# VH-VL binders against c7peq0: the designs that were tried, part 31

Target 1, 252 residues: c7peq0
Amino acid sequence: MHNKIYNSFIDRKAKGIKSFAVLIDPDKVNPADIADLAAKCTAAKVDYIFLGGSLVITNHLDECVQQFKTLCDIPVVLFPGSPSQVSRYADALLYLSVISGRNPELLIGQHVLSAPAVKKSGLEVISTGYVLIDGGAPTTVSYISNTTPIPSDKDDIAMCTAMAGEMLGMKVVFMDAGSGARKPITESMISRVASQVSAPIIVGGGIRDAEKAYLNCKAGADIIVVGNAIEKETSLIKEMADAVHAAAPVLK

## First folded at step 6 (VH-VL; framework fv_inotuzumab)

Design c78
Fold by ESMFold2-Fast, scan of step 6:
Structure c78 (fold): chain C 252 residues (1-252), chain A 121 residues (1-121), chain B 112 residues (1-112)
Amino acid sequence: as target 1 above (252 residues)
Amino acid sequence: EVQLVQSGAEVKKPGASVKVSCKASGYTFTSYYIHWVRQAPGQGLEWIGYINPSGGSTTYRRKFQGRVTMTADTSTSTVYMELSSLRSEDTAVYYCARDWGYDSSGYFDYWGQGTLVTVSS
Amino acid sequence: DVQVTQSPSSLSASVGDRVTITCRSSQSLLHSEGKTYLSWYLHKPGKAPQLLIYEVSNRFSGVPDRFSGSGSGTDFTLTISSLQPEDFATYYCQQYTNLPLTFGQGTKVEIK
């Protein structure tokens, strides 16, 4: 219930330290593989484990959180597809408001219903302005959420959306091309957003190699998130973490 | 009446495996987690891990990962804990214990009577 | 891991005595909606451990009212207001705020 995780985002950003997060969907990962995955993340110096997905069942989420909390020291942050996906053992919850869309349920409606459970969980709550960007393919998130993503080349719309979210009190901006994206968010768009917001910027979706992770950090991303597909490639986790950690801050 | 009944004492050589059973009765077997806790001679209690009998998901303490396997047989309401590559320091009384699983996961309302596992040459 | 330390390691007492056992955690156990996840168990050799107290101060079903728990943050106490013959045992505190679950080393209550 302290701002421990949020303060780590702010402190690292202020020092120019870039963070790497691995996103794991509890419903897609085999529980028997979690110990190996936790060991790989530890060896690669992963900064955060993001747990969540669009259709996660609550008991699977809680059990997955417990496995990671038992097997490694990396902070576990919930990245839920639904505001009701909580586990008291997690370190923090990214409380996503889909500000890129015009669905009132995803802006505030579902949050009203989940707020009592979130408060009872005792989790650190990090208000997050979630900006869904068109990754070239429909995603589970866009289909379930019934919201229109911002076009991949509309840098100023993404910038203005992020600015509005920050001004409305959101602590973090999350730019996401979505799971299964055919193309990642451009450095141009990241740079435009970074030039106008002070909040930590999380960027994810479609990032397939260390070079892109590095370039996104150079453009102004503070935290790079890569999906659980990388669990199949140990070297990829290490390569991306190394590239992210090697990036220097861009001041503009 | 809630009851957890464990299998009898075992004597094993170093390097062997042991499989301890815990048979549950008096409640809905799949509604509660079963944890395993051990106590070595002259030592305190040490948590090993747990299994959710609904679906069979497991969580093991790091030091036991790779050596412990927990399974559940819903047809007999029995949980098993198998510990492999036994060493003398694994000599302990092993307990199974029940917890609620969700909102108050982690405290144990009912325990088995314990199974002494002795590892000696 | 969250370390849990009990004091004393052992004590001698007579029937009718007030007994106090302390449990300290290496970090605060305060969590969800003000809840603090600390339990106490009674254990006798050759028998199953028994739950006495959960969430710091809640007595488990059937536990005599002479047993009470108190405390907050990192400092917790189990009190037995008037020790009975069946209370000579080893007592363990356990935290379940953090994983892995951890127990105190135990406090043995012996006949004086």
Scores: ipSAE 0.649, ipTM 0.856, lowest interface PAE 2.2, mean pLDDT 88

Design c79
Fold by ESMFold2-Fast, scan of step 6:
Structure c79 (fold): chain C 252 residues (1-252), chain A 121 residues (1-121), chain B 112 residues (1-112)
Amino acid sequence: as target 1 above (252 residues)
Amino acid sequence: EVQLVQSGAEVKKPGASVKVSCKASGYTFTSYYIHWVRQAPGQGLEWIGYINPSGGSTTYRRKFQGRVTMTADTSTSTVYMELSSLRSEDTAVYYCARDWGYDSSGYFDYWGQGTLVTVSS
Amino acid sequence: DVQVTQSPSSLSASVGDRVTITCRSSQSLLHSEGKTYLSWYLHKPGKAPQLLIYEVSNRFSGVPDRFSGSGSGTDFTLTISSLQPEDFATYYCQQSDNLPLTFGQGTKVEIK
């Protein structure tokens, strides 16, 4: 199936099943630690491994993908910061359009440049409306995207932005406070967005404990992505995964 | 003239380590991946992993993780594969093989002649 | 792991014979861009293996046109239209669509 990963997003959402993704930055992870990290993700029942970040300085992304694909069975989804961040071994690519901002390069320009390489990769492409939310501190995403984030308390602006993205044909909405955010996105904002869009909603940035991951799922997030907290303490992988999965309804 | 030339046969005791070399010539050493593949007597080919000589990044098959180490010496255009904690089932001919192109297409245009590693008491 | 199985494991043939070797993968090797990552190698005793065919049907540089590959999805064949003396060897198929990379068990083509 060409849409295998996207179909898993929509099928899980339809059943009320919540998904947990671990975000790994190839430039920050020690290659010697990948086998242990893959084993911990497998033991914790992590649903997706997101690879990438807003600033990838080396082109080791493809090699990092190959390590995870060799060491575990969890789907690997690319979360790209640039047109060069592709690997044919990945399961899917989140093709991010930064719809929260007004930078035409991030809305369509970079996509024009990356399209031949993306097509050549044979990857499943998941069009993604990326909504950058102010996390209380400048992040790599803010600097690299050269775009202004939506203020953290402007729930209706985030809601209208996500709706517009969905109406323009984007398959997934990604609400991101950015790696290193001081504060996560509020349940209020997640709930407002979830009330008006049918697309799967990915929420990330600033999530540091299991309780917040759980509450974000209850507010309407379908996929919780965590990176920074797990970089600091990998034991959180199991705790976060359990909390996210506990937010799903019981089997019928 | 592209060539991959491997070191000679080794006989090791169980528990020992073996280090096999693969010397490349006739091309830009850092432009191609080098994979290692083994064949036990009467068995098929088994992929072990690969190294990118540019930067030394490695990927190993899960069953060898923790026992295999691949390194590259760009000054001598030589790749090494070290396998530790040897067991009798590690008895095999070990091949190095060049990956066709930068995108790691996973098919091998040139192979080394093979190195027989025998693990016995 | 994607399993790759060849048949037969061995066959006897005479010079001039048409030889076909089959390779079956446990899952489809078709990549979404339309490429299928399946290769064929020839291995002669005492020599390094040699690439014959890549991406199902593309003959590698210098490989004689009597060698041809075909197939799709999970089922692939290598055909030698008129066997020559230098073709008595072991043949291996290999998939590179999925990691880890996997090979067939080999097919030995020997003199009848």
Scores: ipSAE 0.577, ipTM 0.818, lowest interface PAE 2.4, mean pLDDT 88

Design c8
Fold by ESMFold2-Fast, scan of step 6:
Structure c8 (fold): chain C 252 residues (1-252), chain A 121 residues (1-121), chain B 112 residues (1-112)
Amino acid sequence: as target 1 above (252 residues)
Amino acid sequence: EVQLVQSGAEVKKPGASVKVSCKASGYTFTSYYIHWVRQAPGQGLEWIGYINPSGGSTTYRRKFQGRVTMTADTSTSTVYMELSSLRSEDTAVYYCARDWGYDQSGYFDYWGQGTLVTVSS
Amino acid sequence: DVQVTQSPSSLSASVGDRVTITCRSSQSLLHSEGKTYLSWYLHKPGKAPQLLIYEVSNRFSGVPDRFSGSGSGTDFTLTISSLQPEDFATYYCQQYDNLPLTFGQGTKVEIK
């Protein structure tokens, strides 16, 4: 089986290279704007396009994947709102288990139902320990899934949750303040998690400027994901990508 | 019987636009994608893009972005491809082709007969 | 782009001959679950192209059983077991594992 995208996460992390991902919600993006968005991502050297969201109620995902795959060379990674939302043209699927919560459906139940379709799709599957952090506002994930996010100042709870996820075989840790977060995850929490896990750490939610993206990388994040800010102002793509890439090791 | 019938040959000057039609019959028009593929004289087949007649969403190959527009008229079961700013290199036979759909999307079970577009001064 | 290369570019054959056409992709087209996204088409001058084979070896509805597809990974073959008069045509392979979709250059099967 192929592990091309996961291997890129591991290889970049090992070299200290920081990655920038743009999160696109198929329900919110105008199809007419995708070509311009793909061109901006290419020009900014965006490393990954994450496609999906917590509530995708329209059937746009597969077509959106095909548009990005046709218009740019950036890998497309699915961040699905439901386990049945797959497109065979994507490069990988983040197979999210919401380990910060206690809902059995989001820990394993929905995965059992989707596994045959996911396997048939041929997608590279990246088991992902999803850790929802309180961003100061209710999120679609917490509301629909009936899961409580970890308090924003409980660094050790987030650390222990991520460690448990890694020990249970999750390949990647995703720390998310969620769509509509008023506050991004703190550098303190990211650093605490990074000190105890070897898995690539994805951090997203509430990141509104290049400085915060840079500081999150310095704290130990390996991949920075931005969605809301980019939806409102696409000119931010270049600024954030540059800041993330600047956190890489200094050449002599 | 599934059929895709295309409009007739066109001769255009450089800089003009051409609009080719593809009329579908024998199936539920909105259940299948329609792709456009061209073949320049002595060359192989080149994929241009597709339209989903349900909703009208389109995907175009990068090199044609900004010059190609695909539209669908569900009342007549007809897809159109308009190519603007024509150059001599655009001289080709243009085909429409039907795609089975999402799960196994990308191969074409039925094709139109082709429309020759000649671009010359 | 995934490149698809056919060989030969042309061949001469007689009715009743066994004809083989090969197609090579620049990367593996194996997706998973036995899914490999390669198809074959027949094209005659002045006619619409016709689908012959999809997913490497599945014969399309109405296609005679003398046509067969085989192969895996990057190497694929279309075989015509006993060439008929209506089979003199140009044949194209196509990959649909990756976007943009790409075709081989074509193989012309001519009367000897």
Scores: ipSAE 0.562, ipTM 0.814, lowest interface PAE 2.7, mean pLDDT 88

Design c80
Fold by ESMFold2-Fast, scan of step 6:
Structure c80 (fold): chain C 252 residues (1-252), chain A 121 residues (1-121), chain B 112 residues (1-112)
Amino acid sequence: as target 1 above (252 residues)
Amino acid sequence: EVQLVQSGAEVKKPGASVKVSCKASGYTFTSYYIHWVRQAPGQGLEWIGYINPSGGSTTYRRKFQGRVTMTADTSTSTVYMELSSLRSEDTAVYYCARDWGYDSSGYFDYWGQGTLVTVSS
Amino acid sequence: DVQVTQSPSSLSASVGDRVTITCRSSQSLLHSEGKTYLSWYLHKPGKAPQLLIYEVSNRFSGVPDRFSGSGSGTDFTLTISSLQPEDFATYYCQQWDNLPLTFGQGTKVEIK
């Protein structure tokens, strides 16, 4: 199916099932470690492998995708720093529009230029409203994209931004503090956004422990993505996956 | 003309390792991936994995992970496949084969002549 | 893994005969861009395999016109319109849509 991955997001959300994604930067991972990492993700029952980063080299991305596709059955979803970073072997592409910023290149410009390559890749394309939140440290994405993150305490601005993205046709909302964030997105902000959007909500950045991953799910996140903490300590994969899977939806 | 020339036949004991070479000529070595495919006696073709000579990155089929190592020497335009912990089931003709690399066209256009590896006590 | 099954496992034919070999995949090989990554190879004992057809129906450079490929989705066919002496060989289909790459078990074309 063209919508296999998006349908999995929607179906899991409808059932109250929380998903855990491991974010891997192809330019940071040692190729010799990929088999071990894939095995750990499989054992922990990781739901998605997100591959990408702000400065990803496209040939290395394609090869990394192929290694994960060969070594495990977990769906591989591209989380690119540029819309042109594609591999036909991936299961889906999060086609990010940085709706939190006012850079027209990141709203639509780069997408126009990359569309033929994305179409040729045959990937399932999931339009994604990317909402960058201030994580207390400048990220590569904020420097490269020349875009200002939403302040960490401006819950209503994040909420209105996500609502606008959904109304403009974005299938998924991605709230990101950035991979190097010093502080994660608050439960308050997640809850505020979740109260007004029906789209699956992905939350990432600054999540360092299982408790925070769990609390984010309780606040309304549907998919928790973790990268930086796992790069430093791979034993966290199972701990965080277990916490995410144990979370129940907040009743409203 | 494009050619892939492989090393000669090998006879190994169970538990040993074998290293097969594949020397490329007639094209830009780093512009194409080299895959390895084997055929056991009376069986079909089985894909093992590939190497990108441009960076040395590799992808191996799950069942060979931990037993196979592929390397490339750009100065001699040669790819190597080393298979360790050999068993009688590893007796096969091993082929190297070329593909276009990135955004591959989905086929192996040129193949090496094959290397027979026999594992017997 | 995507399973690829060929039929028949072997057949007997005479020079000049029309030969048809089928290949079935466990799931559709249709890429969303409209390309289907299925290839056919000829293999003779003691020789390297040789590419015949790629992307279902495209003949590789130098491959005689008597070889043709067809099919879509999960069902594919290789046809040899008039068998020549050099065509007695084993034929393999291969899918390249999914990793790991997988081959059919082979179809041996033997002299009747």
Scores: ipSAE 0.427, ipTM 0.770, lowest interface PAE 4.0, mean pLDDT 88

Design c81
Fold by ESMFold2-Fast, scan of step 6:
Structure c81 (fold): chain C 252 residues (1-252), chain A 121 residues (1-121), chain B 112 residues (1-112)
Amino acid sequence: as target 1 above (252 residues)
Amino acid sequence: EVQLVQSGAEVKKPGASVKVSCKASGYTFTSYYIHWVRQAPGQGLEWIGYIRPSGGSTTYRRKFQGRVTMTADTSTSTVYMELSSLRSEDTAVYYCARDWGYDSSGYFDYWGQGTLVTVSS
Amino acid sequence: DVQVTQSPSSLSASVGDRVTITCRSSQSLLHSEGKTYLSWYLHKPGKAPQLLIYEVSNRFSGVPDRFSGSGSGTDFTLTISSLQPEDFATYYCQQYDNLPLTFGQGTKVEIK
């Protein structure tokens, strides 16, 4: 089916199963390290590999996708910073609309330009309401989005933004503090958003330890994405995956 | 006129390494990927992996990871495939093949003539 | 890995005959709207293989119209409407929907 990955998000959420995704920036990873990284993700039972970055070029992305698809069975989901970040070998594309900001190019403009190439790629397209939250430091994501992030303590603004995105037809809400964030998104903000939306909620940025990953899941996140901390210490993959999976309730 | 020309037949002993070349002409070398495919006697075609000549990035089938190395020399428009720790079951005809490497990646529009590698004691 | 199986392994035919070769994949190769990633090659020993058909039914540049591909999902067919002397060869199908790339075992078309 064309909705295989999205259906996995929905089915897992319905069962209370929490998912862990590792975010890989193709331009930052050494190609020689990909086999080891793929093996570690497999051993840790990582649920999704999110592949992308704010400045990734198409050639690097496609190569990286093909390496992961050849070396492991974990679904590869594109997390693109631009229309050029497409590989037909990926399992799905998070088609990001930056709804937290007021830049028309990031709300719909770039999508109009990329739509023919995205359709030609044959990828499963998952419309994603991307909500950028202030992580306490300028990041590549902040500069690329060219929009003001939602302040880290304005839970209701994030909640209303996510609700609007869902009502406009977006399948997934992605709350992101950005790569290199000094602080992750608060549990109170995640809880506030989760209380009002039914869409799967992806949370990322600034998550540096297993405890925070676990607490974010308890607050209502369905998928935890970690990139920066894993780039610095790959042993964290297993610890974070275990914490995320442990957050799933034992249903009676 | 697109052409891929491979090096000549090789005979090697078990445990040795072999390096096969594939010289491209008639197109922009760095715009296409080069894959390697082998065929053992009496068997079908088996994909080994590929190299992107621009930048030299490689992807190898799991079975060959650690034994195969692919390199590209853009100044001579030549791709090399080196297979180490040779076994008798590595006896095969090895082909290089061209792939666009984008939306159309995975089918091969032009192939080399093949290089027979025989591994025997 | 996606397995690709061809039948028959060999067949004998005469010039002018209609020849059909089948290819079956272990999983559907349908990627999206109009995108099914299966190709066919002609191969003669000692020579480079030649692309005949890509994306199930598209003839490669210069390939005669007697060659046609058809099929969907997991079942595919290469048809040669009227066999010519230069068509006695081994034919291979290949899937490129999934990595690793995989080929059928080949079908040898021999002179009767």
Scores: ipSAE 0.134, ipTM 0.643, lowest interface PAE 6.2, mean pLDDT 87

Design c82
Fold by ESMFold2-Fast, scan of step 6:
Structure c82 (fold): chain C 252 residues (1-252), chain A 121 residues (1-121), chain B 112 residues (1-112)
Amino acid sequence: as target 1 above (252 residues)
Amino acid sequence: EVQLVQSGAEVKKPGASVKVSCKASGYTFTSYYIHWVRQAPGQGLEWIGYIYPSGGSTTYRRKFQGRVTMTADTSTSTVYMELSSLRSEDTAVYYCARDWGYDSSGYFDYWGQGTLVTVSS
Amino acid sequence: DVQVTQSPSSLSASVGDRVTITCRSSQSLLHSEGKTYLSWYLHKPGKAPQLLIYEVSNRFSGVPDRFSGSGSGTDFTLTISSLQPEDFATYYCQQYDNLPLTFGQGTKVEIK
């Protein structure tokens, strides 16, 4: 169990160790399937379980968190879509500021509303500069965020956005193409961002095979998060975890 | 070598639904997108949407949203497209087509032979 | 939606002729990395469409060198340098820079 999740991010990054996270939407997962998913994640050596989604309700979230915490030792990190996505049983919260957009509610407004509940929860809070990249398809994330994603080919805009987020004190950079992405984020864009930021870089959206997960790690991603592909094909958990872990330098 | 083989012709009445299959062989099924494109008699090609088989992720053209459903069965390497609430204007040859590369979605290197769907009273 | 228009809608040609088909998009298809997302297909009645050209000018495997693509931004051309009997078909351009994917209306190349 990790007590300080952020420290595990930076310590693993410093050693060149790549991490794999499975994203689970509590509203989409059948409670009967959680035990099987937890067992598969454990067997595959999954590093983090990310719980959340754009429209997740708090009651289901809390139940789901408790099930994973009971069934496995993998740290559970909240990936919230709204101020109501808080569970005291989780190990940490990614406190997302959508820095790729210009919606003040997603930059700070929702945080003001959620702060009392987050403080009461006792959760480790990880300030996260969330950079939404155009995955080529409209998604619930794009609609709910009410912000324009960065074009998929504008590596320099993504790089400058991530740099600004880091300079403003964000502990982590999260590059997300969205769960329904037509195209995942390119290795070129990941490399550009990685060349200019020291913060751990989480990359997700549109990653559907082990080769892409591996290439993203080689490009500079520190944590690969996969949701949709895993929900439809759980056998991919082991393949992707192995590929991510294999991307670490030979000399650690 | 690489082959996409579709199910046979269908004749449906207005208001019915049709489900067309596309069986892939000769490549790693879960590594490529499958798109659906149709051609009405005397008309051009019209893109309907796509599915990524391993993740089940789908994107549909807005005019078909709510009427089309794409699914994939990885155990048989088969993609399905179901179109409901059929109208006479849905009479067309329906093609499945493979996306050239995982990170370069949008152009189609191999196509199925086509399935004629006729909607007639 | 990115609109794609072809010209002409049909043309008559003889074997050995040089054939030119044009395609215009409502907005630039240029990617920031210098790639332009425009492809061309050949389609015959009763057969599946066949990829000829992708990214404006790259011939797909097995496509004869008499087929060539050119253009930039919003204006694109498919050229057949010496028309063969098997080339009498309908040709479609397609943009894949933006969703939804869109095709031109088609250009039918008919025997003169």
Scores: ipSAE 0.000, ipTM 0.390, lowest interface PAE 19.7, mean pLDDT 84

Design c83
Fold by ESMFold2-Fast, scan of step 6:
Structure c83 (fold): chain C 252 residues (1-252), chain A 121 residues (1-121), chain B 112 residues (1-112)
Amino acid sequence: as target 1 above (252 residues)
Amino acid sequence: EVQLVQSGAEVKKPGASVKVSCKASGYTFTSYYIHWVRQAPGQGLEWIGYISPSGGSTTYRRKFQGRVTMTADTSTSTVYMELSSLRSEDTAVYYCARDWGYDSSGYFDYWGQGTLVTVSS
Amino acid sequence: DVQVTQSPSSLSASVGDRVTITCRSSQSLLHSEGKTYLSWYLHKPGKAPQLLIYEVSNRFSGVPDRFSGSGSGTDFTLTISSLQPEDFATYYCQQYDNLPLTFGQGTKVEIK
């Protein structure tokens, strides 16, 4: 099936079930640590592994995807810094359009160039409205994207941006403060966006503890993605996964 | 031309470790993956895993995780596979095999001659 | 794991015969349009296996044109149009669409 991962996003959202994703940068992860990381993700019942970010070399990405696909059953979703970063073994690709900015290359230009390769890869493509929020520090994303993030307290601008992305046909909204964020996106902003969009909402950047992950889910996030905190302390994987899953119990 | 030459037969006791070598020649060693595949007596071929010699990254089949270690020495263009905690069912011919890598990878264009590993008390 | 099953397990043939070996996968190996990841190998005891066919129908360099591969989805065949003395061997199909990589159990082609 070509919509298996996207269908899992919308089905879980419809049931009020919250998902936890671990973001791994293939260029930063030590290859020797991948087996342990995969085991920890499996034990913690992590819902998705997001691979990408930074200045990823294509061959490193493909190797990292193959390692995770061999070692665990968790779906691997590409979160690329460039639309050309693909691996045929991944389960899906988040095809990011940076709708918070006004750079036409990041809105559509790079996608035009990568589309034939993405089509040939056979990957499930999930069109994603990427909304970069000011996290108080420069990130690899802001550096590469050459775009201005939405100010952290401009809830309505983030809301209107997400609404526009959804109305233009984007399947998912990704609110990101960036991997090196000093401060995470506020519950107020998440709530404001969630009040106006039906698409699954992914929230990431600056989330350092289980309490914040839980509160973001209560505010309306459907998928919480954590990368930087996990790079520093992998024991947080289970703590955060438990908190995310606890935010929307269907059965008590 | 392309050649993969493996080390000689080994006889080991249960619980021991074995380290098999595969020396590559005739191509750019770091440009291709090396996989390991075994064949137990009377059985078919079974994939174990692979190593990328360029960075030393490895992928092992789940059942071998924790027991197999693959390494590469770029100075000698040699890949090693070490299998620990040997059991009688590990008795097999072990093959190394070359793979293109990132695009259309997973089939093996050249193979080593095989190394007989016998595990017996 | 994707299971790969060959038939027959063995067959007897004479030089000059047309030989067909079949391979069935537990799920489709069609990854994307035009890309189906199945290969065929020839193996003799005491020798290294040899690649014959990759991506269903592409003959590897140096492989005689009497060897041909065909099929789609879950059903694949290797055909030897006119069996030669050096073709008496065991043949294996392999899928590489999914990890872990898996092989068929083998088909032994014996002299009649």
Scores: ipSAE 0.399, ipTM 0.751, lowest interface PAE 4.2, mean pLDDT 88

